# VH-VL binders against B box and SPRY domain-containing protein (Bspry): the designs that were tried, part 28

Target 1, 197 residues: B box and SPRY domain-containing protein (Bspry), of Mus musculus (Mouse) (q80yw5r259to455)
Amino acid sequence: SPLLTQLWAASVLGSLSGVEEVLIDERTVSPLLHLSEDRRTLTFIAKKSKVCSDEPERFDHWPNALAATAFQTGLHAWIVNVKHSCAYKVGVASDQLPRKGSGNDCRLGHNAFSWVFSRYDQEFCFSHNGYHEPLPLLRCPAQLGMLLDLQAGELVFYEPASGTVLHIHRASFPQVLFPVFAVADQLISIVRGPLAT
Below, E stands for the ipSAE of ESMFold2; O stands for the ipSAE of OpenDDE; V2 stands for 0.75 times the mean of E and O plus 0.25 times the DockQ between their complexes.

## First folded at step 26 (VH-VL; framework fv_tezepelumab)

Design w3 (from s2 with light chain R92K; at its last look DockQ between E and O 0.86; V2 from the best seeds 0.82)
Fold by OpenDDE, look of step 26:
Structure w3 (fold): chain C 197 residues (1-197), chain A 121 residues (1-121), chain B 108 residues (1-108)
Amino acid sequence: as target 1 above (197 residues)
Amino acid sequence: QMQLVESGGGVVQPGRSLRLSCAASGFTFSDYYMHWVRQAPGKGLEWVAWISYSGSNKYYADSVKGRFTITRDNSKNTLNLQMNSLRAEDTAVYYCARDLYDFWTVAFDIWGQGTMVTVSS
Amino acid sequence: SYVLTQPPSVSVAPGQTARITCGGNNIGSKYVYWYQQKPGQAPVLVVYDDSDRPSWIPERFSGSNSGNTATLTISRGEAGDEADYYCQVWDKSSYHVVFGGGTKLTVL
């Protein structure tokens, strides 16, 4: 697998040079989330914020947010710091993912438009289209790395510190995918890419 | 038609065991956290236990912890409650309920009709 | 453990507004859910996320939540509203679900 080779190379070189600069699209951020000024940290708010602008792009029910930039071609890699959260979803979503509503259509991993690694307390799963594959992790990852190859149709979740592959999903992905995030405990933060330094 | 149907209730003596089952239909069972809630005769609702998608997460009320075990079989769309060391205070109608949420809150949008469990000497 | 407190009973005349309270320490920081239970029936969700209502529930049913008190409001009360009503929250610290003691609503 090209992605596995890339992961191996990255782990051997110990470099983050290939990590994407991923920022959150503030317009999509759920009222259950607070977005940091640098657009990298999502903090869960127990109650929906009253101070929330009304954009058609904004998730209105689930604690979701999308990245500002879509992936359309090539190999992409980004890392999320999840060490502070016991409840989160990270992965990718297509531009067809609905934003409004309380149904599973907007619930990450419960529709055909999202592919996510999920943690809730001691449960780790890969979720897509209502299928939740349990991942028997030995320990909680502090960071999650994602590798996406749209052409090869591969999405890899790995632990950056160890280089351990946590899950590989193969599928025919749509043309446009966004990094997607959900958090329902504390916060998660996108690791800064080299371009942001 | 989304539906939950409990079964397995009955009359048992204290110290005995009983296994309840809940059959789900009309929705993707594996897509939801599931709960057991009970109601003693003439009393209020009491949460018993909940289970996550895969069963990796299980939580119990203090009143039943160590005695009850919640399980699920997604391939059969069934939720189960193994009740051991039953006590008189376990006498109740037992409902299975679907959780509308995960992660940050809990709400029950679908309930079964309940199955009666009576623990008496 | 987290505790929810409801009055045991509330009475209202037909056409009048019934208010059922649910007290809890800083309950305003939690989402509250309300269930209606008629005799011999399973509970039915009538209000979720403090104030949202399922589409099949009449608009006469509304909810609010702030501080230490959540309230279920039933406007234009009618005989069909007689039931037990339960508030419910989720306790993150224990991962437990907590119900109130329930309130019997009587429409006189």
Scores: ipSAE 0.896, ipTM 0.942, lowest interface PAE 0.6, mean pLDDT 94
Fold by ESMFold2, look of step 26:
Structure w3 (fold): chain C 197 residues (1-197), chain A 121 residues (1-121), chain B 108 residues (1-108)
Amino acid sequence: as target 1 above (197 residues)
Amino acid sequence: QMQLVESGGGVVQPGRSLRLSCAASGFTFSDYYMHWVRQAPGKGLEWVAWISYSGSNKYYADSVKGRFTITRDNSKNTLNLQMNSLRAEDTAVYYCARDLYDFWTVAFDIWGQGTMVTVSS
Amino acid sequence: SYVLTQPPSVSVAPGQTARITCGGNNIGSKYVYWYQQKPGQAPVLVVYDDSDRPSWIPERFSGSNSGNTATLTISRGEAGDEADYYCQVWDKSSYHVVFGGGTKLTVL
């Protein structure tokens, strides 16, 4: 039932000691994006920046970025503020995700290396390996929470304010996953995790 | 070999309807936004409509809004254009085109051969 | 609605450089795409993202875009380059695709 699903999500979220601190790996950031000094905000700049350094890890065509934090085991949660963007993808990707080229191998959700919640205008999907599952959202979330359980092979997208579960995906994930992002309108920001003190 | 093939063109009188189809092969159709672009005889290219890869977003040129409906069936690799209340100015070759990008820009790397629609009394 | 303006025709002597302009308000803030269309054929993408070429397009085709003008440049023009050329942008404010009116290139 919908109520039982919401109570389960609230229970799981309540068992976490804190939201994971996630920072973007500046070496991966597409030249279509500007990364803030605190490494949490990606801003779409519409045309490729000429000042980006040439890194092997940098996405060079799609407006993607990876987090520096890798997840290998256990239960992880992070939150992205998406209220200012109508065009973004957020989720997880394998380290094997290619970085260069205009092909689908680097396009989040269109390959076997990435699993993302996407919004483009009024289209919300969960996407993996070229399968785009439409999500029946009645409102645009202001924040998106991700909950990853690598032991159980579950990736949950939820709305932090309400605890509403937006989507649950089950899969056999690869051994290393990174939070992954794309933005094609305005900006998105990783919500700062709780301080350790 | 990536290919788009349009069909369903013909000669119709004003006020009638036609349905165009575009069959895609050689690529993962569901991964791409798709467009219709038309060209009146002796005239330039005019964009008509686009549809997102799941079909949730649809946009139309002002000249066809309310009369044309773009749809897709990803299980059949087919793009469609339902054209209602046709007018003489809708006379054109209609192309389907594959969009290389999603949202922030548009480029057409694959075009069909086109299908001719003639609207005359 | 966003408008792109192209000259209706351009003529160039064989072996000389042809330049086809595409005017638009602040077009330099947008990526511009160029298509070649020969009679009875579908358009073919020749320049994308202002200045990049598909691998099968000769290097003598080049593009630039700044301010209010984008330009397609065809070096060492030859008879095989005779075609109609269209510029195209994406207008995010309307979510519409906009084409220029087209330019007929003649090599004489």
Scores: ipSAE 0.712, ipTM 0.862, lowest interface PAE 1.6, mean pLDDT 90
ESMFold2 (binder alone), look of step 26: mean pLDDT 94; pTM 0.959

Design w4 (from s2 with heavy chain S54T; at its last look DockQ between E and O 0.86; V2 from the best seeds 0.83)
Fold by OpenDDE, look of step 26:
Structure w4 (fold): chain C 197 residues (1-197), chain A 121 residues (1-121), chain B 108 residues (1-108)
Amino acid sequence: as target 1 above (197 residues)
Amino acid sequence: QMQLVESGGGVVQPGRSLRLSCAASGFTFSDYYMHWVRQAPGKGLEWVAWISYTGSNKYYADSVKGRFTITRDNSKNTLNLQMNSLRAEDTAVYYCARDLYDFWTVAFDIWGQGTMVTVSS
Amino acid sequence: SYVLTQPPSVSVAPGQTARITCGGNNIGSKYVYWYQQKPGQAPVLVVYDDSDRPSWIPERFSGSNSGNTATLTISRGEAGDEADYYCQVWDRSSYHVVFGGGTKLTVL
């Protein structure tokens, strides 16, 4: 029931202390991405930039980026504005996610170390470990909210504007998770807490 | 070993239909975008269509749009191409190919050996 | 529609360097991929992302891409390199894949 899912989302959101401020770790940003000065907006670059510095933390092939702060306990919530992009992945990744390489081990949703909501044009899916579960969305979300309960082992994707739950994933998550992002069309932007709702 | 094997090719008259199939093995089929590429005798490569992981995205070359339909069955590791209203210019070897990427670019790292389709009256 | 242009043929003597060009409007803003196709065989990816090479492809094969021209370079040409070579890009505006017309490389 859509009503039940909305009520569920509302109840979960009501129990949260608020939407967290998430910033991108500039050291992790792929050369296919440009990071804004405020560390909130990732813009896709069709060709790899030659001006990015070399860090072991930096993704070197896939258009990925990690948040600066990891989650280790408790409930966490953040929102990403995705209205400008038709190609993106958002979710969480463990600290075991490799950074270097062109293999699936670094490709979000194609390994055991990442859990992502993905959009590619008309395709919406939840991806983990190479499994891509289709999400038959009625409309494209302008914003995506993530709710992570590490203790309960639940990751929820929802549409903030409507409170509609888009997907729930249950798993035994690793001890350390990072918000993770990928974009291959235009840009995505992390929403500030007070502006999210 | 990773492998793609096309089947279903043959000789058909113009206006008829034909269904091609591609069987994938040696890799997680559902984890890749898939394409059809054709090559007329003595001619170059021509991209035909691609399909996303779940089949929610499908795109076609203008030359086949409205006549061809690309589908996939991940449970059977198969890619299909339904070809309707076939024309003489559709005569070609049809290859299925695996895409290395998803949406930031496209490249084909695995190809089948192809199946020949001949449209002739 | 986006178009890639290749010379129909290129000839090179054994041991010499062959260069096959692929022209496209602002092709330098796209990643180019190159395929080798021998008679009666399926194409084989020899260069990806402009200049990267699969590990099983000899280092004699290299690629470059800038401006309006991408180039496949085959150094120390061998008889076994005789084949058709195709450049390929992805056009994100149309979501279409585009191949060049192909170049027949002859090793004399």
Scores: ipSAE 0.908, ipTM 0.949, lowest interface PAE 0.5, mean pLDDT 95
Fold by ESMFold2, look of step 26:
Order: sequence, then structure tokens, then C-alpha cells
Structure w4 (fold): chain C 197 residues (1-197), chain A 121 residues (1-121), chain B 108 residues (1-108)
Amino acid sequence: as target 1 above (197 residues)
Amino acid sequence: QMQLVESGGGVVQPGRSLRLSCAASGFTFSDYYMHWVRQAPGKGLEWVAWISYTGSNKYYADSVKGRFTITRDNSKNTLNLQMNSLRAEDTAVYYCARDLYDFWTVAFDIWGQGTMVTVSS
Amino acid sequence: SYVLTQPPSVSVAPGQTARITCGGNNIGSKYVYWYQQKPGQAPVLVVYDDSDRPSWIPERFSGSNSGNTATLTISRGEAGDEADYYCQVWDRSSYHVVFGGGTKLTVL
């Protein structure tokens, strides 16, 4: 459809988003995760690393990480390769997202600070503020695309290979959002996009 | 205060069915995976089943697979266990338990007081 | 499937240290959880993530886990510690929860 084509074209034009290069902020990475040298791949390690720096920004309980770049205005798009993982969350979080503790305030999708697409085995959800909306997926996506329009208040999850829209969330977002990630099985990787690589 | 209250236990004959309920209060029920754990008289703890947030993931111990069905109703804060084709070996106290984690490990921080199921002829 | 082995009983003199073991193949690669159960009561979580305590559990309860053995340690044992103790893991290959057989702690 023309709408789906326009969404896809906007995600790859480069100049329509404020940031196409999304890299993980190493200071935020949970001790349950290993971050690759190129800052794009998060690998789940199953047990916390015992030798991990005590950063104020580091998640210390949940297997989370944030991207380094904040989004404040405009249109933004990024893609995550999820083909290797059956347990992950990807989306956006407010700069107010707490980093420390085992409570729901740091648990992606269980608080007012985070909006995520999640997969855990056969359960696919969009989650925000403790509401877990089931998503009717028949197949596991290999890549997951995100498109954020801060002025329109839209967050779109789509499958890049087919152009299929998986979910659209409409809300009034806070002023500052970061891409956010959690991994509980194998790994996920940020993709530069088909035109950027 | 956070609590779990089981109900629906009783005495039934082998081959019959029984439905257990667990009412949750004092916490956001939909945020947690939930489990059933049982304990036969004089014996240890045996995990029975667990269910994810929406109910899309359900897993069962081999001893009950095909006979028991775990369900939840998040609008009523209720966990259920449908037990069909009951056997004498299913005689136990049945606990519901709250799971603290998201799939990658399991810890039970809140337990109910249990409901007794007796299967005898 | 995955199996956890506990001694059926452990005895300790009042004021002394009790150690309850939980054996499993490569259990050090898993997080271990410990529960205390007194007669007629539901279990209570006393140690999580191998060695951490809920804030309401006394510091004299501690845990360790390496290789094929996890251990619950109760220092300065008291009569109030008499209970059954269960270890528990998550088995990722089956998505099942596994308990040990339980250990009865007696304070003589």
C-alpha cells in the first residue's frame, strides 16, 4: 500500500530522521550482557559478570541497555536483527528510566518510562506501564524495524523485509526518548539499515 | 499486603476432575508469571505448571502434562488449575506462587497457604 | 531431566553453623534459590541468585554456588531454624522448575 511504502521509504532516506546511526551506550549495559566492540551487539550471559564497573547509568538487575543517542524531535528509524533470540525487548525509554534495583521501575514495559515490543518464546507483546498487549504474529521476525514520530506521537514496529506493520502505538511521549533493549536469550544486533551498509 | 489465596480443594475419586483457583491481591497481578507447586503428604515440593503474563506460554511437569491446564484471568486477578483424570499420586497440598522474573530464571517470593486435594476411592 | 540432590537431614548444635548442600550437574552455571518450610506452613524464600538475601532475612543466612554444588549456610543456628530446606533451579532446556528433595534441619 502507498502508506506502507511511504513508511518504508522514510526509514531509509537518511535525511528524514535525526539519527540513523544507533549505538549502544556502554555505560548503561547490564552485567547480564556483553557488548560487542562495535557497540551494536548485545549477548546474554545468563549470570551476572562479577567484574563490572559501578556506573550510575548501568542497569544492575534487569538485562537492559540504552542507546547513546537521544531523540527529542522529528522522525527516527532503526532496525534490530533479532533472528538469533527468542527472548528480548526493543523500543524506547524516557531519560527518567531508573537504572538500579529489582523493581518494576527498571523492568522494561512494566512502568511509565518504557514502551517495548517483547518476545519471550511464543508470547509477543507490546508493553507499557504494566499492560501487555498480545500481538498476533504467526512467524518470528528476523529483523524488527522501529519508526518514531515524536510530533505525531507514533511508534511503529514493522518487519523490514516484507514492509508489514506489526504494531502502531499512539501516545503523547515525553520530551526525551532513547532506544532501549533487553536480551534474555542469545543475542540481538542493531542494523545500520540496507542503505547505510 | 500482598497475598495469594487458594481454593477449590477437596476429596475426589480417581478419574474425576477438580478446578483450583488462586486469588491475588496487593500487587499488579498481570506483571507476574504465575506457578502451581504441590506437596504430597510427607514429601517434598514438586513444581506443577507455569503461565506467562497473557497466558500465551504454558508449561507443565511431565507428571501432569495432558491432564492439567493452567489458566489466568487478569481482569479478576485469578490463577486457575483445571485437573482432569486425577490419580492417587495427585494427592497433595497445592500452592500458587508468584515468580519474580521474566523467563530467564525463576524465584518464588510469595506463596499461598495451599489447598488440599485428596484423590481416593 | 535435571536433578537436584540434597541430604535428607542435617543436625547442628545451637550456636553452631549448619551447611545444607544441593548437588546438580554443573549447577554453578545456574542461579540457585533456597526456601525454608516449617511444619504446616508455606515455603519462604531465604536466599536468591545463589547468595543474595531478601531484606527481611537475617544476615546469618548465606549461600554459595560453584561447580556441582550449591550450599546454604546458616550461622549461629537457633531452634527457630528447624525446618525443611529446599533448593531450586530453573532448567532452561525444558523450561521447567526443579526442586531438590529437601533437607530436614534439626537443632539439637
Scores: ipSAE 0.744, ipTM 0.869, lowest interface PAE 1.5, mean pLDDT 89
ESMFold2 (binder alone), look of step 26: mean pLDDT 94; pTM 0.959

## First folded at step 27 (VH-VL; framework fv_tezepelumab)

Design x1 (from w1 with heavy chain F103Y; at its last look DockQ between E and O 0.81; V2 from the best seeds 0.78)
Fold by ESMFold2, look of step 27:
Structure x1 (fold): chain C 197 residues (1-197), chain A 121 residues (1-121), chain B 108 residues (1-108)
Amino acid sequence: as target 1 above (197 residues)
Amino acid sequence: QMQLVESGGGVVQPGRSLRLSCAASGFTFSDYYMHWVRQAPGKGLEWVAWISWSGSNKYYADSVKGRFTITRDNSKNTLNLQMNSLRAEDTAVYYCARDLYDYWTVAFDIWGQGTMVTVSS
Amino acid sequence: SYVLTQPPSVSVAPGQTARITCGGNNIGSKYVYWYQQKPGQAPVLVVYDDSDRPSWIPERFSGSNSGNTATLTISRGEAGDEADYYCQVWDKSSYHVVFGGGTKLTVL
């Protein structure tokens, strides 16, 4: 399969030739989330933290966060450990994603600014622009791999352990995309890239 | 102009079935978890069931589990409640309600006007 | 199984402050939602996330939640505030929505 060959090659080469590390931008983190010191783990804390600093870039209603890492060209891959959470979204968003309010404009997958793989208990979807495409997963993944090919206009979700492609989305993406996350149960963690210390 | 409109209520005998419908308009129905909440005459609110965006997750109050089935049709913007083996205790006004949140909490920001179900001999 | 307890009724004089309580084991760890229901009408959300208000709800409505008690406070009570008031939580352990029994507010 040409896609499977591309996936294996991209996973290796994306780690070496793309962004070396994906880290959470602490200024974007919702008060419903706690960010670990190494900026890789988001933990859902159920009620908004009252001590969270008020930043223009902070999501204030939905339990979202963005990575600091931006993708503008080329092929990129990153992996999220999701084994501890039954409720999350992971994917990409443009910098135009609004931060404030309870509206759908800030709600990942419910607007034109975000593209996410979501899990809520037994419901797996790919979501963009308010359309929730059910994904018939046979089992809950422990890790989710993301492959973004900006030249081809492809966003691939895959399971790193098996190499199984879970979903492919083809679109004309904005020039700048950031990894984006939401957590509504326990925690998720960005897996350290190769070359990280 | 966001609205929820219930229909299908009526008077039925114990042991019979009834199907309630809720028509949604003025918002993107498929973006929201939906619930049924009921209220017996002169009594308080009682949650009945919820359904996720695609309909793959469903959950029921213990009092109705096994007898009621919640479904949705996103292409028609409708929420449904199939009510089998009805009992006198099921006599209530039935509301459909829109869930403001995704999973980690629940608040109902839009309610329908309700439809009355009376289970009586 | 999670239970919310409300007083059956509360009375206040016009212009005075009404306080309606909602008791629950460790309710302070949960978000509390409050609904107003007038006779023959559907409930209306008046407080969410313990203490926040929808933009169409007057600032006279406020909420607090700590320990085992959440409280809805209605300052400068008016005849138009007469209604039944319900507290509500999400109980994640059972995946149930739980309502209190309701409190009838009378403005005398």
Scores: ipSAE 0.697, ipTM 0.856, lowest interface PAE 1.5, mean pLDDT 90
Fold by OpenDDE, look of step 27:
Structure x1 (fold): chain C 197 residues (1-197), chain A 121 residues (1-121), chain B 108 residues (1-108)
Amino acid sequence: as target 1 above (197 residues)
Amino acid sequence: QMQLVESGGGVVQPGRSLRLSCAASGFTFSDYYMHWVRQAPGKGLEWVAWISWSGSNKYYADSVKGRFTITRDNSKNTLNLQMNSLRAEDTAVYYCARDLYDYWTVAFDIWGQGTMVTVSS
Amino acid sequence: SYVLTQPPSVSVAPGQTARITCGGNNIGSKYVYWYQQKPGQAPVLVVYDDSDRPSWIPERFSGSNSGNTATLTISRGEAGDEADYYCQVWDKSSYHVVFGGGTKLTVL
């Protein structure tokens, strides 16, 4: 697997070539989330904020947020610090993912437009299109790494500290994918590639 | 026409076991957390247990913990409640209910009509 | 354990406004949900997320939540509104669902 090779290389070299900086699109951030000034940290707010701008791109129900930059070609890698959260989803979503509504169409992992690693307390799953595959993890990862190869149609979730692959998903991905995030406990933070490897 | 239909209720003696079942239809069962809620005769609603969509996560009320087991079979659209070591205070109508949310809050948007469980000597 | 407190009963004359309270420690920091239950029937969700209402529930039903008290308001009370009403929250610390004791609404 090209991704596994890349993961190995990253582990050995402490860096990934061609890694793009991932920032959150502030326009997409749910009213259940607070975005840090540096656009890297999402903090869960137990009650929807009343001070939320009304953009068509903004998720209005689920605690979701989308990255500002889409992936269209090549190999992509990013890392999320999830140490402080016991409830989150991380992965990718297509540009077809609806933003408005309380239905499953906007619920990450419950539609055809999102592929996510999910944690809720002691439960870990990979979710796509309403299929939820349990991941029997021995311990909670402090960080989650994602490797995406659009050409190969492969998405890998791994634990950066150990290099352990947590899940591999193979699919014919759409041409445009965004890193996507949800958090319903404390916070998660995107880590810079060079700092995380 | 989304609905939940409970079954398995009946009259049992204390210390015995009973298994309740809830059949879901009209929606994608695997996409939702599911709950059991009970109501003793003439009393209020009491939450019993919930289970995640994958079945990997389960939580119970203190009153039933260690005695009741919630399970689900997504291939059969079925929610179950195994009740062991039944007590008189377990006498209630048992409802299965669908959770409108996951991991950030809980609300019940669909309920079954309930099945009656009577524990008596 | 988290506790929700409701009055056992509330009475209202037809056409008048009924208010059912649900007390809980810092309940305003949680989302509150309300259910209507008529005799021999399953509960029905009437208010979610403090103040949102399902489309099939009349606009006469409204909710509010702040501080230590959530309130279900039923304006222009009708005979058909006579039922038991339950408030409900989710307790994140225990992962438990908590119901209030219920309030019997009587329309005089």
Scores: ipSAE 0.838, ipTM 0.921, lowest interface PAE 0.7, mean pLDDT 94
ESMFold2 (binder alone), look of step 27: mean pLDDT 93; pTM 0.957

Design x2 (from s2 with heavy chain T105S; at its last look DockQ between E and O 0.81; V2 from the best seeds 0.79)
Fold by ESMFold2, look of step 27:
Structure x2 (fold): chain C 197 residues (1-197), chain A 121 residues (1-121), chain B 108 residues (1-108)
Amino acid sequence: as target 1 above (197 residues)
Amino acid sequence: QMQLVESGGGVVQPGRSLRLSCAASGFTFSDYYMHWVRQAPGKGLEWVAWISYSGSNKYYADSVKGRFTITRDNSKNTLNLQMNSLRAEDTAVYYCARDLYDFWSVAFDIWGQGTMVTVSS
Amino acid sequence: SYVLTQPPSVSVAPGQTARITCGGNNIGSKYVYWYQQKPGQAPVLVVYDDSDRPSWIPERFSGSNSGNTATLTISRGEAGDEADYYCQVWDRSSYHVVFGGGTKLTVL
C-alpha cells in the first residue's frame, strides 16, 4: 500500500547512517563525458573527446559511466545532485552490462542489465529491459536518492529533502550491481555521504 | 522483420483535416522515439515532428506547429499524425521513422515506405 | 533556425570517387548523418556520427566533418550508388531535426 511504502521508507531513511561513498570508475567513462578530479561530477561534452584512451571497460557510444564500488549484499544508499541537468539516467547495472557498440545492450534501461530513473526534458521514467514506466512528477527534483535493499530485492528512488518515495522497483537482482549514470545535458554530481571525511 | 507501415493518405481540399497512422512491428515500439518526415514531390526531406516514449515530449517544425498533432499508442504499436487546416504546401509523401537515439541526437535507421497526402482543389 | 546547404547534383564516372558536401555554420561541432534515397524508395541511413557506418553499408562509403563542412565520400562509384543523398543534424537549441536540400548523384 502507499501508507506501508511511506512507513517503510521513513524507517529505512531514518537508519541511513551508512550512505555510501560512491565514486566514478574513470576507466568506464564515455568519451562524451568529462570526469572531475574528485571522481564525483560527470559533465556532458556533446561530441566525443579525441584524447580519451580506449579501455576495455569504457563505454564508447552511449554517454555512460559506472561507479567503482560493487554492491553484493545488504542495504546501500547514494545521492546524486541533478539540479543542473535536464537529461540524465541514474540507477544500477550488473557487471554483465556491455561497454562497446551503439546497440541497446549498452543503452541504460533498454536491456536486462540496467535499471534506471531517467529524465529527458519533461519526461521522467523508470526504465528496465526496454519498458519505460512514466513517473508523473510535479516538480523536477534537485537531488535524487537511491536506496538498494538486496535482501528485499528492492530499488527505491526518493527525494532526500522531503523523504518522499518517487518510485520502488522490486526484482530478483543479479549478485553484483554497480551504481550507473548517463548524462546528456550539462552535469550531475554524486553527493558525498555523511560518513565521508 | 522490423517494419513501419503508414496509412491514411489521400486527396483532400485545403482547410480540411486528415489523420495518418503508422503501424510498427518486429521491434519494441515503446523503446524508441518516433518521427514524421515528409517529402514534397520532386523536393527534399523535411522533418515534421517527433514524440518521446510516453508522449510527454512532442516537438514540431515551425511550418506545422499549431496545425498538426503527433500522438502514439504504445499498446497498439501505433504512431499517429493529426493534420488540421491543410494547405497546398502540405502536399507530400509522409514517412514515419524510428529514432536510434533519445534526446542527445537523432538518426533514422528504419523508415516506412510513406503515404501520399495531396492537398488540392 | 539552422540551415544545411548541399550542391544540387554531383556527377562521377564509374570507378571514380564522388564527394558530396554539406555546409553549415560550425557544423563540425555537430554530429552529421547521411541518407541515401533511390527513386520511389524510402531513405536509408549510410553514415552516422560523422564517419561511422551501419554494418551492412560498404566500406566505400565514408564521412568526415570539420569546420563548416561535412563530406560524404563514395569511392569506386557504381551505377547502384545513383541516388539522392541527404545530410542531417540534430539541433539541440530547438530540438528540431534539420535536413540538407539533397544532392543527386549521377554515375556516368
Scores: ipSAE 0.661, ipTM 0.850, lowest interface PAE 1.8, mean pLDDT 90
Fold by OpenDDE, look of step 27:
Structure x2 (fold): chain C 197 residues (1-197), chain A 121 residues (1-121), chain B 108 residues (1-108)
Amino acid sequence: as target 1 above (197 residues)
Amino acid sequence: QMQLVESGGGVVQPGRSLRLSCAASGFTFSDYYMHWVRQAPGKGLEWVAWISYSGSNKYYADSVKGRFTITRDNSKNTLNLQMNSLRAEDTAVYYCARDLYDFWSVAFDIWGQGTMVTVSS
Amino acid sequence: SYVLTQPPSVSVAPGQTARITCGGNNIGSKYVYWYQQKPGQAPVLVVYDDSDRPSWIPERFSGSNSGNTATLTISRGEAGDEADYYCQVWDRSSYHVVFGGGTKLTVL
């Protein structure tokens, strides 16, 4: 697997080639979230903010946010620091993911447009299209790494500190994918690959 | 027609066990956290337990912790409640309810009709 | 444990506005949900996220939440509104769901 090779390389060399900077699109950020100035940290707000601007791109119900830049080709890698959160979803979503509404269409992992690793307290799972596969993790990862190979159709979740692969998902992905995030406890923060290893 | 249908209620003596079941239909059962809520005769609603869609997370009210076990079988669209060491104060109508949320809140948008459990000597 | 307090009963004349309160410590920091329960029936969600209403619930039903008090308001009370009403929150620190004691609404 090209992704496994790259993961190995990253683990050994402490760097990933071709790592693209991932920033949050402020226009997509749910009113349940606060985005840091550097566009890397999402903090959960227990009540929806009333000062949230109204954009068509903004999630209005679920605590979701999308990255600003889509992936269309090649290998992509990004890392999210999740050590402070007991409730989060991280992964990818297509540009077809609806933004408005309380239905499963906008609920990450509960539609055909999102593929996410989820934590809720001690529960870990991979979710896609309403299928929720439990992941028997022995410990809570402090960081989650994602490797995406659009050509090969592989999405890998791994723990950067140990290099342990947590889950591999293979699928025919759509042409355009965004890193996607949800947080319902404390905060999560995007970390650059080289800085995280 | 989304619905939940409870069964398994009845009359039992204190210390005995009873297993309740809730059959879900009309929606993708596995997409939702599920709850049990009970109501003693002439009393208010009391939350009993909830379970995540995978079944990995389970939480219980202090009044039933250690005695009740919530489980689910997504392949059968079924929610269950194993009730052991039953007490008189467990006498209630037991509702299964669908959670409108995950992660950040809890609310019940679909309820069953309830099944009556009577614990009496 | 988190506690919600409701008045045991509220009475209103037909056409008048009923207000049912739900008290809780800093309840304004939580989302409150309201349920209507008629005799022999299961509860029905009438207000969610403090003030949102399911589309099948009449506009006469509204909710508010601030400080230590959430309120369910039923405008233009009808005989059919006579029921028990429960407020509910989720305590994320314990992961427990908490109901109020319920309020019996009587339409005189």
Scores: ipSAE 0.896, ipTM 0.944, lowest interface PAE 0.6, mean pLDDT 94
ESMFold2 (binder alone), look of step 27: mean pLDDT 94; pTM 0.956

